# Designs tried in a protein design chat: VH-VL binders against o27280. Part 183

Target 1, 266 residues: o27280
Amino acid sequence: MDSMNVPEVLEIKRIVEESESVKTFIFSWDFRREVRPGQFVMVWDFRDEKPMSVSLIDPVRSEIGISIRRVGEFTDRVHGLSEGDLLGIRGPYGRGFELMGRDILLVGGGIGMAPLAALADEATARGMRVDALVAARTADELLFLDRLEAAGVNISTCTDDGSCGFKGFAHERLLTLEENHDMAAVCGPEPMMFQVMRILDERDVPAQLSLERYMKCAVGICGQCCLDDTGFRVCAEGPVFWSQELSRVREFGRYRRDPAGRRVPW
Key: E = the ipSAE of ESMFold2; O = the ipSAE of OpenDDE; V2 = 0.75 times the mean of E and O plus 0.25 times the DockQ between their complexes.

## First folded at step 7 (VH-VL)

Design y6 (framework fv_marstacimab)
Fold by ESMFold2-Fast, scan of step 7:
Structure y6 (fold): chain C 266 residues (1-266), chain A 118 residues (1-118), chain B 112 residues (1-112)
Amino acid sequence: as target 1 above (266 residues)
Amino acid sequence: EVQLLESGGGLVQPGGSLRLSCAASGFTFRSYAMSWVRQAPGKGLEWVSAISGRGYSTYYADSVKGRFTISRDNSKNTLYLQMNSLRAEDTAVYYCARTSYYGSFDYWGQGTMVTVSS
Amino acid sequence: QSVLTQPPSVSGAPGQRVTISCTGSSSNIGAGYDVHWYQQLPGTAPKLLIYGNTNRPSGVPDRFSGSKSGTSASLAITGLQAEDEADYYCQSYDSSLSGSKVFGGGTKLTVL
């Protein structure tokens, strides 16, 4: 297939166990269909279709990877699949990260490290210096540390319980780290991203933030992707936004939307 | 090869002023936070001041706050420390040091001696 | 005194193991802040020996190792050599001092 809006049925080539709740599914990919870090694809299990971030982009092996956290019925079914099984993939969709300068900071929480891992690969391939702050609740939930280390990334970790690295939240650790970056890319829970954005704005670091949680709808037709103040639909205008765009969204970091589109506090 | 070279030290009377400079070479200067660390004769190391890579943030030890000012000129690859209202207790070798992402001092200059006579 | 406590001196014979402790509190090492170690030979500037608790810069022999547990860190030197005779400093960050970088008081290692 040569249309990004028609699903290709692809064989699962390899599965990487990232943690107890996260797996990366690797597929052969025709790079005539360009994929960039920060974009997502629609994954179809022949019953339901859900958006998933691209976490590996490897033109040398002609492979992409899609990292999926087990969180509900669809993801439970996909986690039950094996190498050789089939999934439908369409895309990519959304705007990806833009790299600028020579030195980049990545701040990721939980599964938010998935698109940032792909970005780290691209940045290091360009000869950029990459520093990462990787946050999770516990050491066992820190993702992609070995992959980031292999890519030459300077890694700082923090966990809520102190089981690895700094004991505390990402924004608390960020206040104590050196700031030497031309830009930052941030992905994780929305309250974390809001706090990190505030600090980066005070430090005059331009930041791009990825709103992964809004990728729960089909492209172009789902109101749950709409942001409160701007009317942006994440699947059409995101998922990656500059910090100046998000600073105007009253909802960002304060409220989320349920499946009916109702505003609920974090 | 990373090199840091301090200058501007010397003998000064209490209440006087000195401006230290650190010439940096062998790396992208603007990409690193820089620090001043001092050591009194026969004593241990004491962190004095730090400045972020672009110069947006500065930090000072309580012992020098209000008297010392750290600055940098990234176009000249040079770090500065303006020292005012000097006291006998400021007598030390002052080291220029490059600060890593982790907060370590990964490269040091040879130091410049500041003597405040009392 | 220093917020990070080191023994003022340690001694060992060639070939032996010595350990230098760095004791902090809940506002620094206990909060998870990284510990770094420096070696200062007489009459020279300090040199980074260990960073980020356990990592060695290029050119540092594997005889030197760092560890961290709770509110304390340790530098271990195995196969002690005469050239290891120097002052050793630990360094971390302390949140209670308005976010200041802090050094231990230093340990003079004498190779007998």
Scores: ipSAE 0.302, ipTM 0.698, lowest interface PAE 4.2, mean pLDDT 86

Design y7 (framework fv_marstacimab; at its last look DockQ between E and O 0.69; V2 from the best seeds 0.00; counts 0 for: pae E 10.9 > 2)
Fold by ESMFold2-Fast, scan of step 7:
Structure y7 (fold): chain C 266 residues (1-266), chain A 118 residues (1-118), chain B 112 residues (1-112)
Amino acid sequence: as target 1 above (266 residues)
Amino acid sequence: EVQLLESGGGLVQPGGSLRLSCAASGFTFRSYAMSWVRQAPGKGLEWVSAISGRGGSTYYADSVKGRFTISRDNSKNTLYLQMNSLRAEDTAVYYCARTSLYGSFDYWGQGTMVTVSS
Amino acid sequence: QSVLTQPPSVSGAPGQRVTISCTGSSSNIGAGYDVHWYQQLPGTAPKLLIYGNTNRPSGVPDRFSGSKSGTSASLAITGLQAEDEADYYCQSYDSSLSGSKVFGGGTKLTVL
């Protein structure tokens, strides 16, 4: 835990441009330190430290990948780095996805496909059948389609604007998918995850959902990370929660909290 | 022409065991989650157990957890409910039901009566 | 006790309208889970009457309609007929009960 608590300075071995706004940073990794899909690492640029989901786990090449969307000052600085530059990495942290059954469904929105791509690799390596519903606002924001296809995943797409696949939201597309699954893993914007979760609950498909805002609970517990309603704290280690745990969180899918603790609609 | 045909009900002593079967036809059985729903004489409907389409995930009402086991054989299009440690309170008509895309029970079997009595 | 509350009975004469309520809470209907309705004629298995709050299966007359608002749902039956005499059950999903499917206690509709 000492080793996981201290950042290791690693060289960026390779950078993959996934889209205009998303890059995957690849590092050599010592797999004596176990890492599983759904876990995250703390990425340190020697100024700020932010949690990032692991999107590639490749023991054969001894590599991990971290996919980062450009959304603010920290991520903008990291996107400006080149192969050979250094970043501090510590971890892994958090509760990863648990695989069960023979047939799984992945539902990813935008950058939420990143941890699900790592899960898809593990599931297919175990001989599981994997169906993925990949959702984004537009076709150019759909991520990891080639990687999922290469892994043997059965892919359905949807875009809000109809530029690729089903025109509409992930939960609307899900209602037209007729095959049942032993489990699902879901990652994306909270409103999308909330709608998907309730459909999967009703279909008797156990779902695991990855919440970015709960990644900090694995590193340091704070009230903002563990609030299930105004009077209670969810003390479960994130970021991955079973739907039964998450459906009791009154804030999930409805609103978030700003730095002052005020409720802000999604 | 979806059909669900139940069998295996009967009279059993408290503490005994019974296995229910539900034979499904007219649809791709493996593509649907299935449930058991029961109804005690003169009472309302109570959900008992559910199983995912491929059988990898099972769910139970708290009243039956640890005593009942739901399973399915997709090669035979058959749903099962193994009931152990039966109690008088388990006396009911047991229905098998198919879970639809909206989470409703869109088709039901005719029910099989389970009576737990001395 | 049922987590979804229905009136135990309602009655009406042929041609009238009746409404059957289904009152839930923040852990089921209020959490956004869909409400489904079933008709159980005497001595028969339940039959799906309304699914996904408002939708009718093929073969269900348009005299039956469903609605949902807040933590509650309603089944409306217009133009009552003697053949509508039955028990009616609402059903949803409750996240606080180990993620269980839940039924209302049932409503006995008497026609005349």
Scores: ipSAE 0.572, ipTM 0.825, lowest interface PAE 2.4, mean pLDDT 87
Fold by ESMFold2, look of step 8:
Structure y7 (fold): chain C 266 residues (1-266), chain A 118 residues (1-118), chain B 112 residues (1-112)
Amino acid sequence: as target 1 above (266 residues)
Amino acid sequence: EVQLLESGGGLVQPGGSLRLSCAASGFTFRSYAMSWVRQAPGKGLEWVSAISGRGGSTYYADSVKGRFTISRDNSKNTLYLQMNSLRAEDTAVYYCARTSLYGSFDYWGQGTMVTVSS
Amino acid sequence: QSVLTQPPSVSGAPGQRVTISCTGSSSNIGAGYDVHWYQQLPGTAPKLLIYGNTNRPSGVPDRFSGSKSGTSASLAITGLQAEDEADYYCQSYDSSLSGSKVFGGGTKLTVL
């Protein structure tokens, strides 16, 4: 078996409070285990194990950062931890983003900005022009703005309540942004991603979208992360998919699956 | 250096047609949305039409919708405006403009004059 | 009538400060859409002066500045010079007009 299938117990080196509900946990990392933006890790708190977004990939400092939003019992426990406490990490898993061309558009909603922040660092390091549309419900929930600005990313913001930037949804702002890019990378609430994908497809912009589905094995064997009508497994063939792959998926944007695998509305 | 050069203007009768061209250089043409903006003599600026970098999306002001067609040939770095069913109120200098992410027009050509007169 | 309203003219003496207003509505500036400004010298094409409400392109002097508040935007010019005599246009996006880009009616600046 691959050594990445067994959790490595790591010490929390540093905690960054990104917002009231989001923390980034930073660990020392041996980059012989390569990590690509868009891949995920399974975080083990010695009781349960959940997939989490990688938001920082820093080979120079030998550090990886994992951003976690407090949404339930598991994440509440993890948010209660301090520097020096232990977590198990296994991975990375999944297909990450592929960079192409010289101009990239990032569209992120909420915690979906986490993998895009990692991608932005790689894109700017390659000398690409990076434009980002960063969305949240309120100004206080906009993530990674200072980090993106420091990296030289051109930022547009959207908030549902209008407290920062454009008042409205990311896809509504995107309709008014007419400049075309070589590619786009999208991550956030699935209804947002569906609307953004439709606009990008109409504009003939190649787009990659990062999906979330219920996961158990993380290596594609148990079938719990499967997309209807395609047989794609989010943990094995994704979580990052090209828009062309998703355009044939009835499930995408229409419903989600609960932890028992049942179809439920968004 | 970014350069935009319009051509194809002239005198035309009402109901007639003209095709404008804009030759682009000094930037990756296919990566930028492009617009036409016009200015009637002694009047202000009016946005006319826009096209996405790859040409998949086109946009038109209500005043020209159904009569004008914007297009581009990315292999020739050229933007076009086909103007049909021309009216006297279409008389203007027509500018080719590059569109930024925020919807500004960051580079402009020098314009080509279209006169619609009997 | 222009969707964005500008005064038709403004004047100032050399060295003075002038301000040009751009008044919109809840469907454009008030909806959070950016405001851009252009300078048009007589007989020439417009030139981008301010984008994204406050940003100056490379080569535009810092005596030009933009601001936005509520449903309105302003262009300020300090240290007025004779070469600033031109027409000035604001531009934004209006969601009530089939999703159209809109310009103000223009302001002729006269340097006395």
Scores: ipSAE 0.007, ipTM 0.512, lowest interface PAE 10.9, mean pLDDT 85
Fold by OpenDDE, look of step 8:
Structure y7 (fold): chain C 266 residues (1-266), chain A 118 residues (1-118), chain B 112 residues (1-112)
Amino acid sequence: as target 1 above (266 residues)
Amino acid sequence: EVQLLESGGGLVQPGGSLRLSCAASGFTFRSYAMSWVRQAPGKGLEWVSAISGRGGSTYYADSVKGRFTISRDNSKNTLYLQMNSLRAEDTAVYYCARTSLYGSFDYWGQGTMVTVSS
Amino acid sequence: QSVLTQPPSVSGAPGQRVTISCTGSSSNIGAGYDVHWYQQLPGTAPKLLIYGNTNRPSGVPDRFSGSKSGTSASLAITGLQAEDEADYYCQSYDSSLSGSKVFGGGTKLTVL
């Protein structure tokens, strides 16, 4: 077994309040352990463990950031923590995003912007042109806008209620934008990603999408995150998939499986 | 330096046809959607047509739909506008313009004059 | 007749501040689509002046600024100079016109 599978107890160095429901927890990180945008870590609060995307990768400051949305009991407990408190972190795991070309489009919804924010930093550091479509239900839920702007990202916002930017859904806004990108990276609600992928495919834009599934082991052995028909394990073969790969996944955009293995429609 | 150079304009009779070209340089042509915008003498700007970077999608103003065809040859870095069934109201300077992601036209050619008259 | 409405003309003395309005509707500016502005000097092709509501391309002085609110947008020019005399056009996207890009009617700016 790799030492990476043992949770390391880390001190919360800083907490950034991204929105009412999202906080980013900053940790010191030993970059001898490589981490890439799109990969996730298992966060352990000494009671339960959940997969979380890495949203910040800062080799200069030797820090990583994990953005967590408050959505249940585990995240409620984590959101109650303060700077100086401890969490267990193991990983990173999974396949991260790949960068290609000169121009990249990021399409993110809600907490899905977390891995994309990290990707944006890498892309801009490489000298790529980065455009980002940032979607949320309301203006208050739009994430990482200042951070993205500071990185040189061109931002287009989209909100369900029209409180900021385009009024509507991400795929609707995308239809009004020009297709001038070498690739796209997408992360957010699966129905959003499904629609966005369809449009990008029609435009012949290579796309990578980050999926979310129930993960238990994170190392590809338990099968809880296995995708129907393909046998893809989101924790091992993903969570980042190319659109060509997802085209083979029958359940994508249609349903997911709960912890009991039951189909839950989107 | 981004450059766009239109050609093909001239005098044509009503019902006639004309093909405009726009030679592009100074940027990765295939990575940008391109548009034609026209301006009648002494009048304002009117968007005419657009084509995606890879040529998979084309768009037209209602005023020219069914008569004009936009195309591109990315191997030649050239944009085209085939204009059929020309009308007097099509008389204008036609500009080739590079379109940004958000729909702005960030670079323009100097334009080519099209005159439709009997 | 234009989908976006601009005043046909505005004027100002050198050093003054002038504003050009661009009024749209719920199917364009009001829908949250970006507004862009162009400057057209006499006898020349248009030049992008403002994109994405408020952004200036390289080479455009900070005397020019854009804003958007509700169904309208505005171009402000401070410290008016003689060389600013030109036609100015706003441009956006309209979802009700089969996804057409739309221009304002243009505004002639005269520097007195």
Scores: ipSAE 0.048, ipTM 0.650, lowest interface PAE 3.1, mean pLDDT 93
ESMFold2 (binder alone), look of step 8: mean pLDDT 93; pTM 0.950

Design y8 (framework fv_marstacimab; at its last look DockQ between E and O 0.01; V2 from the best seeds 0.00; counts 0 for: pae E 10.2 > 2, placed apart)
Fold by ESMFold2, look of step 8:
Structure y8 (fold): chain C 266 residues (1-266), chain A 118 residues (1-118), chain B 112 residues (1-112)
Amino acid sequence: as target 1 above (266 residues)
Amino acid sequence: EVQLLESGGGLVQPGGSLRLSCAASGFTFRSYAMSWVRQAPGKGLEWVSAISGRGGSTYYADSVKGRFTISRDNSKNTLYLQMNSLRAEDTAVYYCARTSHYGSFDYWGQGTMVTVSS
Amino acid sequence: QSVLTQPPSVSGAPGQRVTISCTGSSSNIGAGYDVHWYQQLPGTAPKLLIYGNTNRPSGVPDRFSGSKSGTSASLAITGLQAEDEADYYCQSYDSSLSGSKVFGGGTKLTVL
């Protein structure tokens, strides 16, 4: 009945190996179920279900792509699948990014580039100027560089070990990139997003940041994805928040919650 | 379209003070970091100081730290450089410059001459 | 002593190609910071020519090009014209100098 609550079993149409640890799984998709950059889907492997950001939105080819980093048992199993194998997908869920103006800055760390790659495609299709700061630990972990270049995105790279581009953290590179933009979109490790948000606030650049939290229901009922202080449910009111909304949340950038709901340091 | 116009240069004694201004127009001033860059007669370019678009962060070359103060008034679209304890080595044309992509200087004023001598 | 080292002068005939080098260190170009290039005609303010190692601002002809490798960068000018006679400066960022912007010493280009 309600397609948002029931996984649709879909065949893996194509698999792209983005790095040693990241694969993009591409599916046929009926775009009567609209998908916006920054929204997520729940991916079901018939045993467990995890939220994943949409990295490719192609209504012309009727395709959706989901990029998954291998980090544990669920993602190990999914990475072992082949084209033709099945996965359940429910969604999309959450608030996506809103584009404004003519110039946008993307700041992505690691797998956080996935939803930003989808946003870059939409922004360039609208004729916007798109600058991207793409960060990773090493050059081999920089994601979507060829795709972003083909879309006409101006790319700056940042690696912890200096193997590609600027050596250091994304916010350190951003401090030396004194650029003017109408808005920014940020996704990556929460400590990185916090530091980037502070710089963008100093520059009076409106920013949207995409958060990740533990999710169970994905529709806002169970409360497992809530932020301290505001009660915002990441799956319902987010995962994309304006920087103004996050300024009222003391946990942002400071700590995370384990599956039992306890505070732990980042 | 973008214009930067420096003023306030002149002749000053060693140990004296001078205040430079840079009037900006043709762009949203508060959105850009700004710098002062100087050039001694017959010499190359030397970065002097920078200030963030909102004015919250300031930066100085070691040669001027503690003597020069950069500031801005975003309601007047004006950049300032207060120069104290001036030395003969500070004699130069002073440019204001808008910082842009990758920390480049995409627009420059015409410069104002500061001469420090007895 | 400039943090970034450029040759003091270079020359070429109309139509020829010249290159101008910019040599830095591990605390600037070698740390991955970008290199920018400026043209300065006598008695005038500098003009941005190349930013972010290789990018040309609107209105800069494609006969100007930049590159970066290791601790050095290079500006290439092809199809030299009389109007190219000017001083050229490279610029980068140096983390060891309290995080300051640094210029090369400048290169005088003479078109013969």
Scores: ipSAE 0.007, ipTM 0.543, lowest interface PAE 10.2, mean pLDDT 86
Fold by ESMFold2-Fast, scan of step 7:
Structure y8 (fold): chain C 266 residues (1-266), chain A 118 residues (1-118), chain B 112 residues (1-112)
Amino acid sequence: as target 1 above (266 residues)
Amino acid sequence: EVQLLESGGGLVQPGGSLRLSCAASGFTFRSYAMSWVRQAPGKGLEWVSAISGRGGSTYYADSVKGRFTISRDNSKNTLYLQMNSLRAEDTAVYYCARTSHYGSFDYWGQGTMVTVSS
Amino acid sequence: QSVLTQPPSVSGAPGQRVTISCTGSSSNIGAGYDVHWYQQLPGTAPKLLIYGNTNRPSGVPDRFSGSKSGTSASLAITGLQAEDEADYYCQSYDSSLSGSKVFGGGTKLTVL
């Protein structure tokens, strides 16, 4: 029973075009309802509802931002909206990132950079040193570089095709980065996150990883957990997990499940 | 040249305490995680503890958790291991080691001998 | 006890090939974590010999090579020389509930 979860109908205050396929929708937000980096909201276009990570948290301007990539019918409709149009927002949900120590490495792939951009703002505001490894298939898909640069974040880029920065994958670029960190936060495609997690584990850098999948609680009224071999704890804690928690999950980075629950390799 | 030099080892009674130090030079100390690895006489290598570059995260082997504390002073390029409630099975040469970007131990000190005996 | 299994000893004559195995499980090598190898000459500290499964540090001759497959790794030494007589240790990371760096029990190489 999710009867305590009520969507608010909010006006789109501003739209930022991050790339040809990604837009950030900015809303006024009452921060009596706290929002933390790593949390998500349900976005409702009055027909369908989809989970979206919060990419901007600005208590000074009383604003939140939600970054949405065009990938299907729902996101196509939302991308067709203009400033002044209305969307339903429910949440926030999920466990946010925890910050510890004096410096942090962010490793983001594609739209996974969205929740990490919000985290970069919080870490910078706390006085932490922030390094970001921003990965994408091509230069045009690298996100939030201007925002990170303006915040004083030290940025490394990599693209699969070599169109910007290092030519290769995030984990290959990570092996050439010679700085250690007190912690890391990782968000992107699951195979990328798996490879990055192993390197950070071996470097003695505790990492938090944000799964882009929607997870439902298996204890109580919600009857689904997206992960195997993890027991009761995973259902309460997502989407952000410590690397030690994810290393116990046989599915993570190795295979996914089809609608019938069968294992399918990545 | 990367150099690691351990000190502080010695003979101690069971239940006693020792603090080991490792003086580092020849690299940017704060940019590397550091570890302690021990070796009992005639036995193999055992990882003991690790600390992140800025000191914000620490890790311990189950055998020493709650008894040993790893720390570092980046202003002095020095790594420490505070060892409390020492047991006979803690008798070993203790090596200071630098953790590389691949997670290997790419440089080791010469080791310092800790003997726990009644 | 070690979670990575190595033979306690191997032997060979000068010029021969020897292979030292390192057998792990699904929580370490089988989970994709890298294997590193260390050489320990008698009375000295360990020295990094192979890192990241296959890479040699500067100064390590190409007679030494590493490989990894499934839950196991191996160190190969070709053209065996008397100076290769030492203890050899594999090392990986174990992602089980405790999470830690783990060493094999070590292999004593004797050059006959």
Scores: ipSAE 0.695, ipTM 0.873, lowest interface PAE 1.7, mean pLDDT 87
Fold by OpenDDE, look of step 8:
Structure y8 (fold): chain C 266 residues (1-266), chain A 118 residues (1-118), chain B 112 residues (1-112)
Amino acid sequence: as target 1 above (266 residues)
Amino acid sequence: EVQLLESGGGLVQPGGSLRLSCAASGFTFRSYAMSWVRQAPGKGLEWVSAISGRGGSTYYADSVKGRFTISRDNSKNTLYLQMNSLRAEDTAVYYCARTSHYGSFDYWGQGTMVTVSS
Amino acid sequence: QSVLTQPPSVSGAPGQRVTISCTGSSSNIGAGYDVHWYQQLPGTAPKLLIYGNTNRPSGVPDRFSGSKSGTSASLAITGLQAEDEADYYCQSYDSSLSGSKVFGGGTKLTVL
């Protein structure tokens, strides 16, 4: 068995409060184990295990960050932890983002900005021009703005309530932007991603989208994260998919499967 | 070249108010958190306040909470510290400092002296 | 009084090695927060000397080095020179103080 499949018990080095509902947990990381933006890790609190995207990759400081939104019992427990506490981390898993071209557009919603923040760091380090459309319900839920600015990212914000930036949804804001990009990376609520993808396709902008599904094993064995008709496993073939791949996925933007395997509409 | 220049220091009576300014140049001001650090005569360094790059988050030492207000105008590349209800123990050289991406203070101004005395 | 404890003074002869300790607790250095060091020459503003525990900014000689272990950090100066006479401060973050940046009390280095 690959050592990457064994959870490593790591000490929380730092905790950054990103918003009222989101915290970033920072860990020392041995970069002999490569990690790419868009990949995820399985976080184990010694009771349960959940997939989480890597939001920070810092080879200089030998650290990674995992941003976690408080949404249920598991994340409630994790959010109750302090610096110095322990978590189990195994991974990374999945297919990460690929960078191409000179100009990249990032479109993120809510916690979906987590993997995109990591991607932004890599893109800017490569000398790419990065535009980011950051969406949230309210201004207080906008993530990583200072971090993105510090990296040299051009930020456009939109909020459902208009409390910051454009009042409306990400795809609506996107329609008002006329810039051409070599590629786009998208992550957020699936309905958002679905609409954004349509617009990008119409504009002939190559796009990668990160999907969220119920994952159990993270190694492509259990099939809990299989996408209908294609058989794509989000944990193995994804979570990052090209728009052309997702065009083949019937359930994309329409429904997902819950832990019991039932179809749940978005 | 990164430059920070403090101004606004002076003599003030206890209970009085003073507003410090820090003019920044040589870098993208809005991309960096900024801090005020003070040093009483013959004493050590004390962090006073910090503000995020966009100004959305502010932080204060317990010793100044409720009395001091940090702000910034990114269009003017200027950091401010409004000091109210000043006390004798607030007497110090006040430094403007840029926060690096590592969390350190990588650049400092030359400081401005604030003296609170009757 | 300072959250981080430094010796008030250290001394050494030219060419010698001196070390300045910075002792914290489980809520700052021991919590994994980085330690930074500053040099303050007489009558001047502080200057960043070491960041991120061990890194030197451009222009800082390699005879300055930082280390961290457990709840403590240390600044080492080799080949001591007259120009090194200054005050030295360590700095970190403390989560128990409503998330405050904290300094050591400072160490006066005298070159004999």
Scores: ipSAE 0.008, ipTM 0.506, lowest interface PAE 8.7, mean pLDDT 93
ESMFold2 (binder alone), look of step 8: mean pLDDT 93; pTM 0.950

